# Ledger of designs, part 25: VHH binders against CTO1 family protein C17G9.12c

Target 1, 274 residues: CTO1 family protein C17G9.12c, of Schizosaccharomyces pombe (q9uue0)
Amino acid sequence: MLYIVDFDETITTYDTIHLLAEAVNKPEEWSVISDKYWQEYLAWREALPHSTTLTSYLPLLGGSRYLEEASIKRIEKSQYFSGLSEGALDNIVQLITLRAGFVEFINALVPDLRVSKTIFHVLSVNWSARVIEQTLLHHTDLTADLLCVHANDFDFDTSTNTTNGRILARNASSLLMNSTDKVREFRRIVQTDAVSSPLNVVYIGDSPTDFGCLQISPISILMRSNQKYYDILSRFEDVQLVDISEFPVQKAVPGKKIIYTCSDWCAIQKAFLA
Short names: E, the ipSAE of ESMFold2; O, the ipSAE of OpenDDE; V2, 0.75 times the mean of E and O plus 0.25 times the DockQ between their complexes.

## First folded at step 15 (VHH; framework vhh_7mjh_2)

Design p5 (at its last look DockQ between E and O 0.79; V2 from the best seeds 0.00; counts 0 for: pae E 2.002 > 2)
Fold by ESMFold2, look of step 15:
Structure p5 (fold): chain B 274 residues (1-274), chain A 119 residues (1-119)
Amino acid sequence: as target 1 above (274 residues)
Amino acid sequence: EVQLVESGGGLVQPGGSLRLSCAASGFTVDSNYMSWVRQAPGKGLEWIGRIYTKGRTSYNPSLQSLVTISRDNSKNTLYLQMNSLRAEDTATYYCARSQSWYSTGKDYWGQGTTVTVSS
């Protein structure tokens, strides 16, 4: 089984990106950057046409690239994230809470991970692959060799051992900023890993940045972090939402993508590892 | 389950003041970026301002002297104080949970509360 899993609000209880900004502790400068992004987002959102299918919705989500790139450019130009130590980033890890059942699920997978019967990847638009890695290594039986994180990361100045203000792609061909970027990297992961069958690929995510991967993965799971995201998918004519307790569905509705749903990792473990 | 419920709207005379409330559930207002946005009849969305996790506020410059955002963490409630109201402030007012990056589809909005400024 090849697991490709979102981080924020899928593995974690809450979104963690704002914790990165707070660790810098320059709130006046951050508000200028963040408010500009929010205003651009409001304009993009207002212009977003109504969509009745996931297939037609995904290109619209891809249209967000310009505002996501503009935000990263503002962050880098201001040098906002310059000067963070590894210790400052590691302190953020202690503020992160994991979703129920995740630690148990991962620890149950470790024997199969060690012998390569299963593979585990994180695929995230987060800005710190380091924080993702440290969170997982600290809270689970995973070791660095069993985990691959595809995300953005802060670049470090090796002479000072602090961040230099740049945000780089890590284990990805370019920055991960939206659903289209996640699909690009999902396909690269599937193409390059030695997993025997597409039916052995599972994508797990919670939000619109995951919707592209949820559409294309042979097995797709929506973690119900927010009823809004469930409601968005439930209105699409080409989507069938099914509780994970019914996995595997034997008779799909023609023309509909099955996306399984659950509220915690215990349900996933029962469906896949029992 | 995330929910935002705005209240406190209604009819007010020009020059008057009004305080809107936004009761949140399923998350804590002090762990998220919270925003007020309004929409006048037949017009687009206009952001009003935002309160950050540690309590810093920021405002649309055109409204800054007229509005104040605050919160009561013990009640998990966000407030919008509006003063010196004018007819052009007639709108539906929304509170939103908003993020600084990759918030496409992650924003959550209440159903809004209507403010009518008229004599």
Scores: ipSAE 0.576, ipTM 0.856, lowest interface PAE 2.0, mean pLDDT 89
Fold by OpenDDE, look of step 15:
Structure p5 (fold): chain B 274 residues (1-274), chain A 119 residues (1-119)
Amino acid sequence: as target 1 above (274 residues)
Amino acid sequence: EVQLVESGGGLVQPGGSLRLSCAASGFTVDSNYMSWVRQAPGKGLEWIGRIYTKGRTSYNPSLQSLVTISRDNSKNTLYLQMNSLRAEDTATYYCARSQSWYSTGKDYWGQGTTVTVSS
C-alpha cells in the first residue's frame, strides 16, 4: 500500500506550526503578523456559505488561498524568520509528541516498505518539512530513503546554516496553502510512485485541509482529532463515514464517498497490517 | 472531544463590569492561540482580543482600554474582563481556539454567551 499522511494532529497530538514562531522568539512582531491573519480569516469565515456536499464545500475552502498568500508575504517581508538556524529547528523536534500507536504502526510497516521499495509520504500545509522529517526519523525506524515529506520549508544558506526568511516548497511543485494544493500534490505523488493498484493508495488526515484528498483517495481515513471535523463531514450528503473496524466495506452507496474514521493508529494497524 | 463552553453573560447596566469565562476541554488553553470574538445583533463578527501560548495578549485597538484577556491553566479556562460597558457592547460573546497563522482551518468555537447592556 501507498500511504500519504497528514502531519499535524494526524501524526502529532497537537498543531505544531506555532512552535516555529516560538523558536524565533519575537512575540511582539509575531502578534502583529498572526493577528492580521486571524482578522482576515474571521472575515472570510463569516462570509463562507454553507454546503450540503463535500463536492461543493471544497471550492469554498480553496477560496481562502489569498489569506495564506498574504500571510506568507507578510512573513517574508517582515523577515521574521530570517537568521533562524537549522539547530533551532532541530530543537523543535523535541517538543513534538506523536499520537499513540503511530510509532508501532510505522515500525511494523518499515520492513514491508523496504521489500517493496515503497516510500512513506507525509503531505502537510504546515511548516517545516525539515522539522517533520526529523521528527519521524527521530522517533521511528524510518530512514531517509523510505520517507518523503511534502511541505513548506525555509530557504537555508548551506554555508551559514541559517535561513534568509523565505518560504519554499519541499518535494512539492509549489507552496502548499490549502486543500486544493494538497490534492494537486496527492495526484502527483500517486502518478510518480507507479502504484501497482490504484486501490492500494491510503490517505490519512484529520482536518479540512485534508478533505480534498479524502474525497479522491481510493482508501480514505479521517483521524478523529476533533469532533468538529467529523460533524462537518457527517452532514454532507455525498459522504459516508464508517468506522475503520468495518474495513473494507464491500458495497459503497452510490454517490457517496466512503471515509473511514478512527481514533488511534492501533485501529489502522489492525486494519492494514494484522 | 474538543469543547468550549462560555459563561458569565447576562444583563448589566451601562458603566458596569462583567467577566466572562470559557471552559475548555479536550485540549489545553496554554498550548493554543485563544481568542474572544463577539457578534452584535444584525452585525458581523468583531475580534476582541487574543492570548498566545506564551501568555502574550493582543487586543482590538477600539476595545483595548475596556477589556482584559487572561487564563487559568490549572482550570483550563479563558477569561474576558470587560469594564465600563456600553449599550453597543450588547452581543453574543464567543471564545475560540483560533487556528495558527497559516492554513490550518482548525479554529473551534463555543456556543457563546449573551451580554445585554441596558438601563
Scores: ipSAE 0.839, ipTM 0.937, lowest interface PAE 0.6, mean pLDDT 95
ESMFold2 (binder alone), look of step 15: mean pLDDT 80; pTM 0.809

Design p6 (from k1 with S30D S105K; at its last look DockQ between E and O 0.83; V2 from the best seeds 0.71)
Fold by OpenDDE, look of step 15:
Structure p6 (fold): chain B 274 residues (1-274), chain A 118 residues (1-118)
Amino acid sequence: as target 1 above (274 residues)
Amino acid sequence: EVQLVESGGGLVQPGGSLRLSCAASGFTVDSNYMSWVRQAPGKGLEWIGRIYTKGRTSYNPSLQSLVTISRDNSKNTLYLQMNSLRAEDTATYYCARSQWFRTGKDYWGQGTTVTVSS
């Protein structure tokens, strides 16, 4: 089975993006950048029409890519992260908490991954890919040969071990900024790994950036980190939410995508590794 | 389960003061960027201000002298102190959790309505 999994609030207990900014520790400069993004976001959000289907919602969601791109450009232009050391980035790992049951799940899965030579994939619009990778390698039995993190990362000078402040895609064809980008990379991953059966691909996510992948993945799981996202999906006419304990549902409602829901990784383990 | 519940709204006279509260559950307010936003009847969303994880605040320049955002970590509650209220401050006030980057991963309360009238 091929696992493609989101990171923030899917694997972790909370959103970790702010930890990067805090590592630089220039709160005034950061507030300028972050507030600008937020203001632009508010304007976009206000103009966003309502959707009754996931299919119609995804293009609208994807339309906000310019906000993310603008933010990245501001960050690079400001040189906010310039000079950040690799060590400072690595120190973020110890600040990250994983969801209950995840470590147990992964450790139970690792033997199978080794035998089948299957890679565990993390797909995230957050960065850095290094922080994500180091977090998983630190807390689980995963080894580098069994893990591939698809996310943005900082451009580091290997001689100085500091970043020039630029943000690059890591293990992705281009920067990952929204649901559409994740879908792009999801398809690429599935194609590359040459999955023999569509039933062997599982996507796990928690937020709107995951909605595209949840729609197209043969097996989709929503981690219930936020009731809002559950509620959004529950209102869509082309979505059927089912508790993971009922996996697998044999008879799907025509025209609806089944998305399994769970509250913890123990339930996922029971469904797939029991 | 993430939840935000605003309270403290009501009728207030011009020149009066009001403090709104936002009770958070399912996450800690000091580990997230928290904002206050308002929407007047028939108007668009207006950003009021934000408090960051380490306690720094930023405000809409047009409102900076009239508002103060604070939080009580022990109560996991966000506050908006408003002074010298005017009729144009009549609006529904929302608290929101939102980081930078990744549109759509914000969370809002139901809002609390403030009416400024003599």
Scores: ipSAE 0.701, ipTM 0.879, lowest interface PAE 0.8, mean pLDDT 94
Fold by ESMFold2, look of step 15:
Structure p6 (fold): chain B 274 residues (1-274), chain A 118 residues (1-118)
Amino acid sequence: as target 1 above (274 residues)
Amino acid sequence: EVQLVESGGGLVQPGGSLRLSCAASGFTVDSNYMSWVRQAPGKGLEWIGRIYTKGRTSYNPSLQSLVTISRDNSKNTLYLQMNSLRAEDTATYYCARSQWFRTGKDYWGQGTTVTVSS
């Protein structure tokens, strides 16, 4: 099994990106950046047309690139994230809690990871691959050689051993900002890891940045972090939501993408590792 | 289940004041960026202001002298105090969970209607 998994609210109980901003502790400067993003987001959201299919919805989600890029450029121009030490980033790890059953699931998977019977990747639009990696290494039996994190990351100034204010792609061809970017990198991961090992591919995510990967993955799981996202998907004519306890579906509805749903990692473990 | 329920709207005389409430469940208001947004009839969305996790507030400059955002963490409730109301403040008022820097992660209440009659 090739696992490709979102981080925030899929592995974690809560979204963690605001913790990165709070670690800098310049709330006045942050509010200027964040409020501008929110205003641009409101304008974008207001302009979205109604969609009846996931297929027609995905290009609309991809249309957010300009506002996501503008946000990153404002952050870099202001140098907001300049000067963070490794210790400051590691303190963020202490604030992160994991969704029920994840630690048990991963630790049960480690023997198969060591012999390449299974493979585990994180794919995220988060801004710190370091925080993602350290969270997983701290809380699970994973070692660095068993884990690959595809996300954005803070660049470091080697002369000061602190961040230099830039945000770069880590283990990805370019910045990861939206659903289209995740699909791009999902396909690169599959091409690399599935060619010589015919592993079945599963994507697990919770929210609209995952919807593209949920559409194209052979096995797709929506972690039910929020009923809003379940409701959005349930209204699409080309989607069928099925509780993971029914895995694998014996009778598919023609013309619909099966997306399995669950609320925790215990259900995934029962379906795949029982 | 994440839920936001606005209340406190209604008819108000010009020059009057109102306090709107937004009761949250399924998450905590002090661990999220919370916003007030309004929509006048036939108009687009207008951002009013935001309260950050540590309590800093920011406002639409055109409204900042007329509004105050606050919260009561023990009741998990967000407030919007509005003063010196005018006819153009007639709108549906929404609270939103808004800390995400990615599309589709915002969550909104159903809204409460404020009508300012001259």
Scores: ipSAE 0.626, ipTM 0.875, lowest interface PAE 1.8, mean pLDDT 90
ESMFold2 (binder alone), look of step 15: mean pLDDT 81; pTM 0.819

## First folded at step 16 (VHH; framework vhh_7mjh_2)

Design q1 (from p2 with S100T; at its last look DockQ between E and O 0.73; V2 from the best seeds 0.73)
Fold by OpenDDE, look of step 16:
Structure q1 (fold): chain B 274 residues (1-274), chain A 118 residues (1-118)
Amino acid sequence: as target 1 above (274 residues)
Amino acid sequence: EVQLVESGGGLVQPGGSLRLSCAASGFTVDSNYMSWVRQAPGKGLEWIGRIYTKGRTSYNPSLQSLVTISRDNSKNTLYLQMNSLRAEDTATYYCARSQTWYTGRDYWGQGTTVTVSS
C-alpha cells in the first residue's frame, strides 16, 4: 500500500502554518501580509460559483491559485522570512501536536515499509518541508529513508544556516500552492512508486486543497477536521461519503467516487493494518 | 468537531451600541486567527477585523474607530463591540476561523443579524 498524506489538520491537530510567521516575530509586518490575503480570499470566495459535482468544483477551486501566488510573492518581496535561522525553524517542531492514533499507525506501518521498501509520502502546500520532516522523524519510528515530504520550503544558505526569504519547492516539480498543484505531484508520485500496484494507493487529506487528490486516488480518505469540508463533499452528486469503518465498500454507486471519512488514525489503522 | 455560533444580533437604534459573541468549540480561539465579517442585504462580504493568536488586532480602516475585537480564552469566545451604529451597519455578521495566509482554510458560523433602525 502506498500512502500519500496531507499534513496540517490531517496529521496535525490544528493548522500549524502560522507558527512559521511567529518564528520571525514581526507581528505588525505579518498582519499586513496576512490581512491582504484574507481580504483577497474573501472577494474570491464570494465570487465563487456553486457546484453540484466535485468534477465541476475542482476547476473553480483551482482558480484561486493566483491568490496563493500573490501571497507568496508578497512574502518574498517583503523579505519577511529573510534572516530566519534553521534553528528557529526547527524549534517549531515542539509546538506541533499530532492527531490521535497517528503515531501508533505509523509505528505499526514502519515494519511493512521496510520489508516492501515503500516510501511514506507527505504532500503539503505548507512552506516548510523541513518542519514536516523533522516533526515526523521526531515523533514516530519513521527514518529518513522511509519518508519523502513533498512541500515548499525556504531557501537556506548552508554557510549561514539562514534563509534569504525565498520559497522553493522541495521534492516537487514546482511550488505547491493549491489543489491543482497537489494533483500534479500526486500523479508524479504514483507514476514513480505505484507503477506495479496502481490500485494500492491511499490518499488522506482534510481540506479543499486535497479534493483533487481525493477524486483521483484509488482509495481516498477524508479526515474530518472541519465539518464545512465534509458538507461541501456531501452535496456533490458524484461523491459517495462512507465511514472508514465500512471499508471496503461492497456496493458502490455507479458514477460516484467513494471517499471514506474518519475522525482519527485509529480507524485508519483498523481498516488497513488490522 | 469545529463549531462557531454567533449571537447578540438584533434591532438597535442609530447611535446605539452592540456586542456580538462568537462561541467556538472543537478548537481554541487563541490558537487561531479569528475574524469578523459582515454582509449587508444585497451587498458583498465586508471584512471587519481580525485578532491573531498572540492577541494583535487589525481592522478595516473604514470601521476601525467603530469596532473592537476581543476574546475571552476561558470562555473560548470571540467578541465584536460596535459603537455609534448607523443604518448602513445593518447586516448579517459572521465570525470566521482562518489560520493560514494561503489555501483558503476557513470556517464560518451561521451568522447573527443586526438591524439598525429608528
Scores: ipSAE 0.812, ipTM 0.921, lowest interface PAE 0.7, mean pLDDT 94
Fold by ESMFold2, look of step 16:
Structure q1 (fold): chain B 274 residues (1-274), chain A 118 residues (1-118)
Amino acid sequence: as target 1 above (274 residues)
Amino acid sequence: EVQLVESGGGLVQPGGSLRLSCAASGFTVDSNYMSWVRQAPGKGLEWIGRIYTKGRTSYNPSLQSLVTISRDNSKNTLYLQMNSLRAEDTATYYCARSQTWYTGRDYWGQGTTVTVSS
């Protein structure tokens, strides 16, 4: 089984991106960057047309690229993230809590990971692959050789051994900023690691950046981090939401993509490992 | 389970003041960036201001002297104090859990309507 899994609010209980910004402790400078992004987001959101299908909704989500690129450019030009040590980044790990059942699920998976019967990837728009990696290594029985994190990451200045203010792609062909970028990297992962069948691929995510991967993965799971996203997907004419306890569905509705839903990792473990 | 409920709207005379409330459930307001946004009839969304996790506030410069955002963490409630109201301030007022990066994770209440007229 090839697992490709979102991080924020799928593995973690809460979104973690603000923790990265707060670790810099320059709140005045951060507010200038963050407020500009929010205003651009409001304008984009206002222009977003109504959609009745996931197929028509996905290109609209992809239209966010220009505002995401502008935000990254502002962050880099301001040098906001310059000067963080590895220790400062590792201290953020202590503030992160994991969703119920994840540690049990992943630790149960480790024997199969060691013999390559299963493969585990994280695919995220987060800005620190290091924090993702350290969180997983700290809380679980995973070792570095058993996981691969595809996300953005802070670049380091080798002379000072601190971050240099740039944000680069880690284990990805380019920056990961939206749903379209996740689909691009999802396909790359599948081409590299799928051995025998697309039906052995599971994507697990919680929010709109995951919707493209949820559409194309053979097995798709929505982690119910927020009822809003369940409600959005439930209204699409080309989507069928099914509780994970019914996995695998024997009789799909023609013309609809099945997306399984759950509230925690215990339900996933019961469906797949028990 | 995550919900934002705005209240305190209504009729206000020009020059008057009004305090809006936004009760949050399913998350804590002091662990999120929280914003007020308004929409006048037939117009687009206008950002009013934001409060950050440590309590710092920022405002739309055109409204800065007229509004104050605050919160009460024990009640998990966000407030918008508005003063010197004018007819152009007639709008539906929303509170939102906002974001620093596109994730699609913004959440909005249903809004509360403020009408400024004599």
Scores: ipSAE 0.660, ipTM 0.884, lowest interface PAE 1.6, mean pLDDT 90
ESMFold2 (binder alone), look of step 16: mean pLDDT 81; pTM 0.818

Design q2 (from p3 with T100V; at its last look DockQ between E and O 0.86; V2 from the best seeds 0.76)
Fold by ESMFold2, look of step 16:
Structure q2 (fold): chain B 274 residues (1-274), chain A 118 residues (1-118)
Amino acid sequence: as target 1 above (274 residues)
Amino acid sequence: EVQLVESGGGLVQPGGSLRLSCAASGFTVDSNYMSWVRQAPGKGLEWIGRIYTKGRTSYNPSLQSLVTISRDNSKNTLYLQMNSLRAEDTATYYCARSQVWYTGKDYWGQGTTVTVSS
């Protein structure tokens, strides 16, 4: 099984990106940056047309690129993230809690990971692949050789051994900012592993940045972090939502994408590893 | 299960004051960026302001003198105090859990309606 998994609110209980911003401890400067993004996001969100299919909704999500790029440029131009030490980033790990059942699931998976019967990737729009990696390595039995994180990351100034204010892609062809970017990198991951070892692919995510991957993955799981996202998907005429307890579905409707749903990793473990 | 429930809306006279509440469940308000947004009938969304995790607030400059955002962490509740209300403040008021980045990661309540008229 090839697992490709979102991080924030899929593996973690809550989004973690604000923890990165707060570690800088410049709240006035941060509020200027974050309030501007929020206002731009509100305008984009309001202009979003009604859509009755996931297929027609996905290009609309891709339309967010300009506001996501503007936000990253604003952050880099201000040098907001310049000067963070590795220790400061590692301290953020102590503030992160994991969703119920994840540690048990991943630890049960480790023997198969070691012999390449299964493969585990994280795919995230987060800004620190380091924090993601350290969180997983410190809270689970994973080792670095069993884990691949595809996310953004802070670049380092070698002269000071601190972050230099730039955000770069890690294990990705370019920055990961929205659903379209996640689909791009999902395809790259699958192409790599399909050449080396044909495995059945499962994507697990919780929110609209995952919707593109949920549409194209052979097995798709929505972690129910918010009723809003379940409701959005449930209204689409080309989507069939099925509780993970019914995996694998015996009755697929032609023209509808099956997306399995669950609330925790215990349900996934029961369905896949029992 | 994340939920936001706004309350405290209703009819208020011009010049009056009103405090709206937003009860949160499934997360803690002091661990997130919380925002108030309003939508007047037939108009677009208008950002009112935000409260950050450590309690710092920021406001739409056009509303800054008229509104105050606060929270009660023991009740997991966000508040919007509005003063000197005018007819143009008639709107549906929404509470939102928002983050700086993450397309689609915002969480919204159903809204509470405030009508300012005599």
Scores: ipSAE 0.691, ipTM 0.898, lowest interface PAE 1.3, mean pLDDT 90
Fold by OpenDDE, look of step 16:
Structure q2 (fold): chain B 274 residues (1-274), chain A 118 residues (1-118)
Amino acid sequence: as target 1 above (274 residues)
Amino acid sequence: EVQLVESGGGLVQPGGSLRLSCAASGFTVDSNYMSWVRQAPGKGLEWIGRIYTKGRTSYNPSLQSLVTISRDNSKNTLYLQMNSLRAEDTATYYCARSQVWYTGKDYWGQGTTVTVSS
């Protein structure tokens, strides 16, 4: 089984992105950047047409990419993260909490990963692949050879151990900014790692940024971090939401994509590793 | 499960004051960026203000002198104090868990309606 998993609010208990901003500790400058994005997002959100299918919703969702790009450009142009040390970044790890059952799940999975020589993949639009990697290596039995984090990160100077404030892609073909980018990288990962077993791919996510991957993955799991996202999916005519406890569904509704739902990783462990 | 429930809306006279509440569950308000947003009848969304995890606040410049955002962590509740209300402040007011700088991971309450009329 190949696992491709989102990070924030899928693996973590809360969205950890603000911890990056706080590591810089320039709250006034940050508020200018963050508020600008939020206002632009509100305008976009208001203008977003309603969809009755996931298929029709995804292109509309992808239309927000220009907002994401603009935000990243603002951050880089302002040099907000310039001078941030790797040490300061690493200190974020201790502030991150993992969802119930995740550590147990991973630790139970690690022996199988070693035998099969399969990589556990994290796919995230977060801006620190390093933080994600360090978090998982710190809390679980995963080792670097069994983990690949596909995310953005800061451009660090190895001589100074500080970043110039630029954001780069790590283990990705280009910056990961939205659902479309995740789909791109999802396909790339599957092409590389699931050639012999294309049906044994599991994607786990929690938010609209994951919806594209949930649609195309053979096995899809929505982590129920937010009822809003569940409700959105539940309204789509081409989606069938099923509790993970019913895995695997024997009779699928024709024309609908099955997306399993869960609230913790214990349920996932029971479904796949029991 | 994440929930936001606004309350405190109602009818108020011009020049009056009103305090709205937003009770959060499933997450802590001080670990998220929280915002107030309103929508007047037939109008678009208007940002009111935001409170950051460390307690810093920012406001729409057009409303800054008239509103104050605060929170009570012990009650996991967000507040919007509005003073000197005008007819144009008539709207449905929403509290939202807002995204930091991308991905649109926001969550909104059902809203509470404020009507300013003599």
Scores: ipSAE 0.834, ipTM 0.932, lowest interface PAE 0.7, mean pLDDT 95
ESMFold2 (binder alone), look of step 16: mean pLDDT 81; pTM 0.817
ESMFold2, look of step 17: ipSAE 0.688; ipTM 0.891
ESMFold2 (binder alone), look of step 17: mean pLDDT 81; pTM 0.813
OpenDDE, look of step 17: ipSAE 0.752; ipTM 0.908

